# VHH binders against Putative methanesulfonate monooxygenase ferredoxin reductase subunit (msmD): the designs that were tried, part 33

Target 1, 366 residues: Putative methanesulfonate monooxygenase ferredoxin reductase subunit (msmD), of Methylosulfonomonas methylovora (q9x406)
Amino acid sequence: MTSLARADDLAAAPLARENCAVSVETKSGVFGFDCAPGETLLYAGLRHGLTLPHECATGTCGTCRARVMTGEVDVAWEEAPGAARFKRDKGDVLLCQTRAVGDCVLRVPAEVAAKPARHQIPAYRTGLMENIRRLTGDVISFEVALSAPMDFDAGQFVVVEAPGLEGARAYSMVNFTRSADRIELVVKRKPSGGFGDWLFGATAEGAKVKVFGPLGRATFHADEHKNLLMIAGGSGIAGMMSILASAAEADHFRTRKGYLFFGVRTLADGFYLQEFAQRVVEAQGNLEVTLALSHEDPAGADHPDHPGVKLASGMVHEVAGRAMAGRYDDLIAYVAGPPPMVDGALRTLITQGGLSPSAIRYDKFG
Below, E stands for the ipSAE of ESMFold2; O stands for the ipSAE of OpenDDE; V2 stands for 0.75 times the mean of E and O plus 0.25 times the DockQ between their complexes.

## First folded at step 17 (VHH; framework vhh_7aqx_2)

Design u1 (from h5 with Y53G D111E; at its last look DockQ between E and O 0.01; V2 from the best seeds 0.00; counts 0 for: pae O 4.0 > 2, placed apart)
Fold by OpenDDE, look of step 17:
Structure u1 (fold): chain B 366 residues (1-366), chain A 123 residues (1-123)
Amino acid sequence: as target 1 above (366 residues)
Amino acid sequence: QVQLQESGGGLVQAGGSLRLSCTTSGFTFSEYAFSWFRQAPGEEREFVGAISGSGGETDYRDSVKGRFTISRDNAKNTFYLQMNSLKTEDTAVYYCAASYYDYEWLPRQYEYWGQGTQVTVSS
C-alpha cells in the first residue's frame, strides 16, 4: 500500500533551530523583529506590532509581498495563488508563506508603522472547538474557547490551525464582545475537504486548535458616525454579523441607517435569519436586511418565516445596486465574499454609487 | 438559452486516460465557476472536481486527487476534466455544471447542468 506522497511533501527546507533576526526595509524606515522557528515572517512581524501589509494572511491575496534581500528563507506554499505573479528570481515572497531559516533582510514596498494606531496587536492563542453546529447543508458554525481573552474590532478575523490539517485558515468573527474568551466562526464547506470536512466529523468537538489574531482592516467603528452598507456572500456574512453586533452595542442605528444584503443561492441556503430579524427589530426601522436569491425567485417580498427579512431575486451586488439607488450618502460600505462577488460589488459601488474607494472596506474570501 | 454539453466520454481500460470537455453557451463564461459531477448506477450524483471563476483555484474529491485535473479555456467557453490512471470505480455518467461566483458543494446549488457523458472503465 504505497502511501502516495502528497505532492506537497516538498522536502521542507530545514527550519531554523533558533529564533532568527529579521530586518525589514520599508518606505517608512527599517524595523526589526525576531521570528520563531516555523513561524511565518508575516505573523512574526505582526505580533511584534508592525503594520505589515496583508489581507488574507493565507497566501491568496498577494498583499504581503516582500523581497528577500539577504539570508535564507523557506517558502511553505510555493504555489500559493498570491505569489503567482511574483518574480521568484528576484527574491519575491509572500510574508504569510515564508519562514526564516536564518537571519534575513527583507524589503517591503509599503509604509509600515512600529505599532498599529487603532487595532490590537495580534497574538497566538490556543483554543478548544465547541458547539459545532450545522447551519445549512454546507455551512457550519463553531465556537472557539480561547486560552486568553481577545480584544478585536468587528470585521476582523483570526487564523486557525487544526491538528492534522495542513495550512492555516482565516475566519471572521461572527460575534462581537470585548475581551472575548469565546469567538464564533462560520465555515462554508468545500468539496476538497480540509477544515470544513473535519468540522463535519465527530473528532472536531473538543479539539485543540491554534489561533492567531485578530487580523484584518475591514473594521467597523461607531465613532465614524456613518451609515452602513454591507454586502455579503456565503461565509462573508460572518464579519457582517460581528459588525451588526457591534453596531447594536453602540446603539448605532438610533441615529444611523444600516443596509445589509446577503447573497445566497436559494431560500434554503439562508442562515442567521432569526438573528437578522432580531437586529431589524432592535434597530427600530433603521436597519434593512435583504436576502438576495441568485438561483431562485422568491414567492414574496418578505421571508415567509422571518417578516423582517426582505427577499429579492438576483445577484447580491445587483440587488444592492438597485436598492441603494440614491441612498449612498454618508456611507461606509463593507463587502465580503467570493472574489467575483466582491469585484462586482466594488464596481457597482464605485461606478453606480459614486463611493470613494476609501469608503469601501472589503475582504475577499477564496 | 444556456447550454452545457459534455463530450469525450467512452470506454477505456483501467490505467488509461480520458479527457472530457464541457462546451458552454448562453452566459458569460468568465463569470462562472465550473464543476464536474458523476453518477454511477444506483448511486447518488457526487462531486468530482471544480475550478473557480478566476481559474486560480481547483478542488477535487479525495479519490480523484492526483489523477484528475480540471482546466478552463475562456476563449473557447470550454472547461475540461483530464482523467488519468482511471479505475473501474470511476465508471459513471459524468456531468458538467456551472455556478456563478464560486463552485458549490451541493448539487442543488448548481442551476445549469449538462446532459452527461458516459465513462466506462473496464478491468
Scores: ipSAE 0.033, ipTM 0.513, lowest interface PAE 4.0, mean pLDDT 89
Fold by ESMFold2, look of step 17:
Structure u1 (fold): chain B 366 residues (1-366), chain A 123 residues (1-123)
Amino acid sequence: as target 1 above (366 residues)
Amino acid sequence: QVQLQESGGGLVQAGGSLRLSCTTSGFTFSEYAFSWFRQAPGEEREFVGAISGSGGETDYRDSVKGRFTISRDNAKNTFYLQMNSLKTEDTAVYYCAASYYDYEWLPRQYEYWGQGTQVTVSS
């Protein structure tokens, strides 16, 4: 539960604080940047072009861990799930939940670069909610018309904060284009999901939202010339749509194979199936798409309404493991979804597939 | 101050056996999961096997399953890798690592590492 509007919350105070100088000591050097009042250390560093570690950017995953070495900071969400095992008496914090009180120095136990090649630098934007469409009973697609164009790599996401809702939420872009005036996002409604509930309300269309991005390091680049394995659960499928769009633009599947495994509970829970079927046709036999059903045994191996989409019973990581036996050569794997699904997929890729760690890119959501 | 230190490496003939130990300090041993990784020259560090923090459950890279056994001794704050039927392809520097979470699979998921111990398997 992070807030893009933290500076707005402080605007009710009598004075705005000045920028703070932040220094991060990393495995690859020391980097400095200014952090604006109310801004998190993660977002400040990212918008200055530093490749700080993150996966969710919203407090859930723990990847943005750092240690305060000198100076004082403010931790916005003490009970963030990603901080559950932190040694707070040693100064452990999540960069995405932490703001500078004054000048400070932090240690980041990761390799960090400044503005490396192929790195899209995130920025704050506002946007208008448009074209809200119901894809299934609990899945909504929507667009955000951005206040300024955004460049992003396939697989990246943004953080969105809606008016009147606590915290910001991470959503992977479904589309792929350069200098995007709008982004397409998808959400699966849960009983406890406030943003999903808001989207079903009368006030979402045309509403102004706050956006920060692009974010994420699990990106696809066709010029790496690799076979492509995609394993997704939940909203993680959104980034796979973006990857497929980028691959199609580059004609990637003319010479390379792709495998997409999308985990859902039942057949009725699948979405984007028409789009997947079209991508399979366009790839002329070099893209395989499987819908893995964790709570249903399909009647046959093919989707009844979407030719080219295969069906299998089981958890998505188990389905992928069975299907991918002997097929791991020259592969990059993209895994996105809830932590248990990601953990199961990583186990399969490492223990059975023997993939190098650098060939595995993933985002844990939740 | 978290400390992990491997021992027990050395030169071994193919088909032979070796036991590695990882002694630990600076954390609550019984609450941590432990993993062995290995790195051959010019290669990335790769997962070998793990033992869970709350139980004695283990998991292994397929290429070593049945030959390698991980165990832990909570009283001695030590965990072990028993390597049997060694092959020349097992030659590597072996590292122990600790994690808050059970079954982390990638080196970049681990913050706490030992310094490594060389295992060389000759034919």
Scores: ipSAE 0.467, ipTM 0.818, lowest interface PAE 2.9, mean pLDDT 86
ESMFold2 (binder alone), look of step 17: mean pLDDT 82; pTM 0.836

Design u2 (from i2 with F34M; at its last look DockQ between E and O 0.06; V2 from the best seeds 0.00; counts 0 for: pae O 9.8 > 2, placed apart)
Fold by OpenDDE, look of step 19:
Structure u2 (fold): chain B 366 residues (1-366), chain A 123 residues (1-123)
Amino acid sequence: as target 1 above (366 residues)
Amino acid sequence: QVQLQESGGGLVQAGGSLRLSCTTSGFEFSEYAMSWFRQAPGEEREFVGAISYSGGETDYRDSVKGRFTISRDNAKNTFYLQMNSLKTEDTAVYYCAASYYDYEWLPRQYEYWGQGTQVTVSS
């Protein structure tokens, strides 16, 4: 019985044994930083305070495109969706999926700067998974107790790595607090999603995870003094919750208006409804929350169990478009959710709402 | 002989517009990505914008996005830089450059260069 040597031991290219010197040629000049063994080039650059281009930081969006000019690198995820259109023969890589094997020179087709403020620089932390709870049939909330406090802006996200699971996952903070010792995150379970399945397991509670962040640019700032339009689908609501919390803390709705549209399939798929109702009350009429039902017709205009939460039928971007007709003045829009929803929302906001792209902040979560 | 010739430069007031042209000869224009660079006195040559060989893709420096537009006419072996809403900081010698494989944002990656045309924006 000749033990067929499983050919799949494709010897993972030896990771660097020591830190590698990385040089990045950008539109703004040349920058240098060290990359630790096994660390991705993106995270290494970001933790050194460089404003390297990125959105998802997890291989999906393609924003962190770079070209390897010299040196040896290892790509962790060759089939990453963000790299699907890359010219691999020219040395194109995703920074978020690429590790340095030796000293290397990269080209990044973007303007890059060194961040002056230390508090804005993302860092590694250890976390403990706590208070895992099911919000709906396919949505899970959990907390991460962080090894060190984290300052972040509402709307930002972190990347989480769990033991035994391949790949990093990006999750937006649900809560908002200064110097946060704990962050709340939301995950939508996907049929192919190993992390979601893991969260439903008995081993997730108390598990140690690696956290990198804060990341993301779709952030809320009360000092902008703008009305808020928020369009979210599924787990995209997480960042909006953080924005609402930050806005509440800043008493933003005393003088400004907020509009939140949350897209779900059915009424039963809604979550954070009590919190919405509370935020509406606190805003004294200056915050409107609408739950958009794509696969069910609501029986009434309001949620039966949560007064103040409006119900509407349709896709969330369509519902928002109808509701916001004529109300786009002095507005910053936040969009988060599945890519098709985000694209639909962007189109609606730009074509129907007449919003400038600069007034729209969004994250595409794969 | 390979030639790239810039034209259309000059003196313009802030807020004004200019259109630069780069006429080429001596190489298969349709196979090359084309780029505009600029160099101000005492500064390094910097990338302004580029267009792919087919014209299907463009890229711009952030500071010129929304103000500058690059286009090409392969039948005329010419590509263009439309500059609107010009600012004093846009003052520089503007160069056209050609790259066989793809447009690049570093000067050293380009095979062919023009002689440059002066653009001066006065306040």
Scores: ipSAE 0.007, ipTM 0.353, lowest interface PAE 9.8, mean pLDDT 89
Fold by ESMFold2, look of step 17:
Structure u2 (fold): chain B 366 residues (1-366), chain A 123 residues (1-123)
Amino acid sequence: as target 1 above (366 residues)
Amino acid sequence: QVQLQESGGGLVQAGGSLRLSCTTSGFEFSEYAMSWFRQAPGEEREFVGAISYSGGETDYRDSVKGRFTISRDNAKNTFYLQMNSLKTEDTAVYYCAASYYDYEWLPRQYEYWGQGTQVTVSS
């Protein structure tokens, strides 16, 4: 039986007072790194260059699951969705929600490399909140003016921590610029959403936030010369904006096709539609954009206010599956959004579409 | 010591049947979703079908749906693939794999793998 470092009660353990030595036993070897007081194990490992498994980095998806073999840890979010089935006496934890109390050893059931092959090593930055804009009744865009420039690939995200709020939230960059001195992000307000509620409050503009990134492996690279399939729900659409910006910079759609499916509940819930309509015009027939309405039957096939945007009824993964039949040639799929939407899309692409696993890139977050 | 061991492979004529078994040890089998993947020479490893950790939900690649049936016996820590109406295109090495989470269709989402068993379907 694995002994849990933290199984004797429901009270949180005290955080470490000094850096802790952390060792991870992985499928590709044993790696060590220092974890600062209050820092999550995931972020500590990532900033040391280790390619620890993750998708959301914020507790939702479960991909960063590990098991504590020795030592004491503190779990910041006991009720994290990715931990819903965990038995605490077994030492299962999410690296993104776990902090060291002392030196510890964890088992990570994944291949891990000592440095990323293609992407920047993530780093901490601070930033100032700027240009907070409402896009819909429950969707806000904002910019963060970064304390230091950041390079990122299109499709990547950061985690942001607001002052006085516990927990980081992941947001994909909407913009694409090399050596970015600011990033543009979007958030959808949730019923229990502290960050979203904070953004609607009077003190968010000009506030100082903590930023960690860039994160994410579901990236677009024009030099791969592939057709694009983009399937998004919720704020997952943000990364598709970044991909389209990068594609436009490279004149990608002069020779390649793009297909974007954006899932929302109703017509009123769509956002960035004017921007997508403009991208369709710029692509001169090589980009198709469809808004998939899960809770509404549209009056017609075209958006009434954005003629370059098509409408369809249904769940976004089903709409995409029907529209893409016979059109998967020489293509990479990018899927981003809440876990149920991403799961539905992956299932559709694999079981019905027959796409190669290597042609699918995805991010699961809320 | 996590181990997954496939058995039941072999040579069979088209239209025939085989039953594959995957016996497991070293992990809590009842907490894991299980999947069969297959790999033909020169191809990527592809999803065949999966069963949830509880056994209550199954999913299959369209090309095998109706012909293949997946099941599990948590009391025996064993996972099965019944293959009926076999076709020559079903020829491949078949792998069992385990993931802690349900709803995984990509090889990189699976934590544990067997070494595979050859299935050859002759004309």
Scores: ipSAE 0.765, ipTM 0.912, lowest interface PAE 1.1, mean pLDDT 89
ESMFold2 (binder alone), look of step 17: mean pLDDT 89; pTM 0.903
OpenDDE, look of step 17: ipSAE 0.000; ipTM 0.261
ESMFold2, look of step 19: ipSAE 0.724; ipTM 0.899
ESMFold2 (binder alone), look of step 19: mean pLDDT 89; pTM 0.905

Design u3 (from h5 with F34M Y53G E57S D111E; at its last look DockQ between E and O 0.08; V2 from the best seeds 0.00; counts 0 for: pae O 7.7 > 2, placed apart)
Fold by OpenDDE, look of step 17:
Structure u3 (fold): chain B 366 residues (1-366), chain A 123 residues (1-123)
Amino acid sequence: as target 1 above (366 residues)
Amino acid sequence: QVQLQESGGGLVQAGGSLRLSCTTSGFTFSEYAMSWFRQAPGEEREFVGAISGSGGSTDYRDSVKGRFTISRDNAKNTFYLQMNSLKTEDTAVYYCAASYYDYEWLPRQYEYWGQGTQVTVSS
């Protein structure tokens, strides 16, 4: 019975035993922070208040690119999609996937501030998984009871690490409240398993998780006094729910219009429908919600069980494009969902809607 | 306030020429690599070409090599896209973008963007 030595014991390069001093050269100047053993450079910098560039913070987008100028670092995920086009020979790394092994100097090709102007400084928290519920066949909602209250802007997300699961995962907050001791998150189950599968298991309830946040820049601010266009697919709806909640709290729709397009495959794949209906009523005619069905034709123009929720056939970005024709005035667009959907929506908004990139805020979620 | 403003777009016949300009303000122009991107309807925004901060290096998409030329005037905070031998497939909204350190192929790596200018090449 020859014990097949699991090849996976590639001896993880020795992590730093102590905090490492990190110096970051940016367009705005040089900043310094300490990085804890095992901590990623991005998280370390962010928690110190630096406005390091990032989007997904989980190795996919490539936004947190940096060049290691001096020192030794460890890359946790060498095959991260965000690093696929990097010149590794020049020392390019993803900050969100790189840990300091010793003191190091990094170059970040971005303007960086010592503290966020509007957003909260992200921090580590612990959380307890609670109220795990199935919303659809493949979508799960859960709450995280946080070890400390968290202030966040609507549209932001947190990174969650679960015991026994490799990697961090980003989830947008569904709820919006000041000093939140609980956050609601939503996950779409993927065939590849991982966190989604874990959530469906009996062991997830009550489990302790590590949370880092809030993160993200696709945020809603009522003081901008803009109409809202929201295009979401799958779990991307989470951030939109938060935005709607924030908008409602601010009585935004008293004077502004909102348009939400939520893309799903079939009618049965729709969720948060009651919440949508409620938001529509609350907005007194100034919020339109459309469920876009990509794989089913609706029997009618309205959801049969949820008055106020419109139904349309097609890809969500197409549906949005058609519905928004001539209505792109004075608005901020929010887009969240799978990368192909987001890209489609961006194309539609820019080419058909004529929106400036500055008027579009988006998150790509896998 | 950082501003990038494209100009020079319009309608042109295939085989014709256009010169796009991007005028910038609010940042040290010479320290930034400048790039042109374009986005056709239904397509993703794609890299067209770039010029380094000093102007000493340029790079182009293969499909525009030999036809398009990028230059910059640091004294005027302006860089240019000379488009010759235009084809119908060059029809797109053209964007100027600025990147610190070096030019990049991915749009998300650019800090500043213009509003875009429409270029339409008719057959």
Scores: ipSAE 0.015, ipTM 0.273, lowest interface PAE 7.7, mean pLDDT 89
Fold by ESMFold2, look of step 17:
Structure u3 (fold): chain B 366 residues (1-366), chain A 123 residues (1-123)
Amino acid sequence: as target 1 above (366 residues)
Amino acid sequence: QVQLQESGGGLVQAGGSLRLSCTTSGFTFSEYAMSWFRQAPGEEREFVGAISGSGGSTDYRDSVKGRFTISRDNAKNTFYLQMNSLKTEDTAVYYCAASYYDYEWLPRQYEYWGQGTQVTVSS
């Protein structure tokens, strides 16, 4: 059980057990925090301001790996994909799927900071599902009216859990505003069902959901004064929409260039194209947007219905690599999407592009 | 306690060859992907090349392809970098690093690091 439902359950009923003291030994020091009985170790540490490693926060990626050195823990999802190679007898766990049973000491093999500058501290919220819209046959956008305002940086995501469904899913914010009362999210339906199936059902509008966030470290900050490279696949485009909104607010493209590559299978699978075309016009020649078609050769170089959007054939990381040759001056890259796409993009940027590691920010979803 | 120890660095003439070794202990070597990184003064650590845990897959920075070869011996818990046709721009401190997951190219993706060994290529 990986849901946020247990935390709400414990908050509403008298607790049988008290908070547990957790100590994490990291590459950059030892940090402590309290973990509530039904709370995951990841969320407890994050809401105390620690920059614990994570990319998906939902059990699939493995980035939140830790080792239990002393104490007892409860692992909610033994078969989590991110734990597929774990040696259970060594105490390896996913922080996002693990709760403390008593006081414990963990080893986290990563650099961790406490409340660094620009860090938005995550919190638990509830929200109401509103304005559910189908963008394509398998892509839905929706809004969540939050129980309390959220400050977030462009590129961040939340974890959402629907009532009666197992598991939580990570979704990047599409919008950008300060002290947000509402967030806009997008989801692609998966064959195995779950949250996507629930959204396609008749009861999702007006439903109460649990939200934890903001999460994510791959964030855009206009005051860094960099040219911007954005490479996205699937629902990873959502964070790029937020980055474009933040950049527009800051008038970033008046003096800086931007390049967005959005990977889809075919022309018909593209979405947000009108919004991209509008952003290209607003940028007055300093923003280029390319839809990369992995399963189709386009008839021309421009989108027939959205002339501000360019078309290219190929995997998105290959399209970006070809287009960006010799154009990496003073640039930060943001990459978001399924792990194979992100890996391909990282490989291209590092092995061919020669970008500094500090100039690459990314999130793997899936 | 995990230990990665580089050896084989030193001074070599341009066009020459050098072989680096990384000996490991304190973890299950065959489960980890291994990478070489390098750092010149004033620069960030940069990816040189990596090999999967099984040894079946390698990848390299474009500037070293064809000149450098990475290999591993899982029976000896040892990871190697053969450097041929060395150029003065290859001068750097070379680090071995281990990641639990294959296909990682950034220093922050690597869990364990050696202390580094200096390679100096003279003209």
Scores: ipSAE 0.429, ipTM 0.808, lowest interface PAE 3.1, mean pLDDT 86
ESMFold2 (binder alone), look of step 17: mean pLDDT 87; pTM 0.886

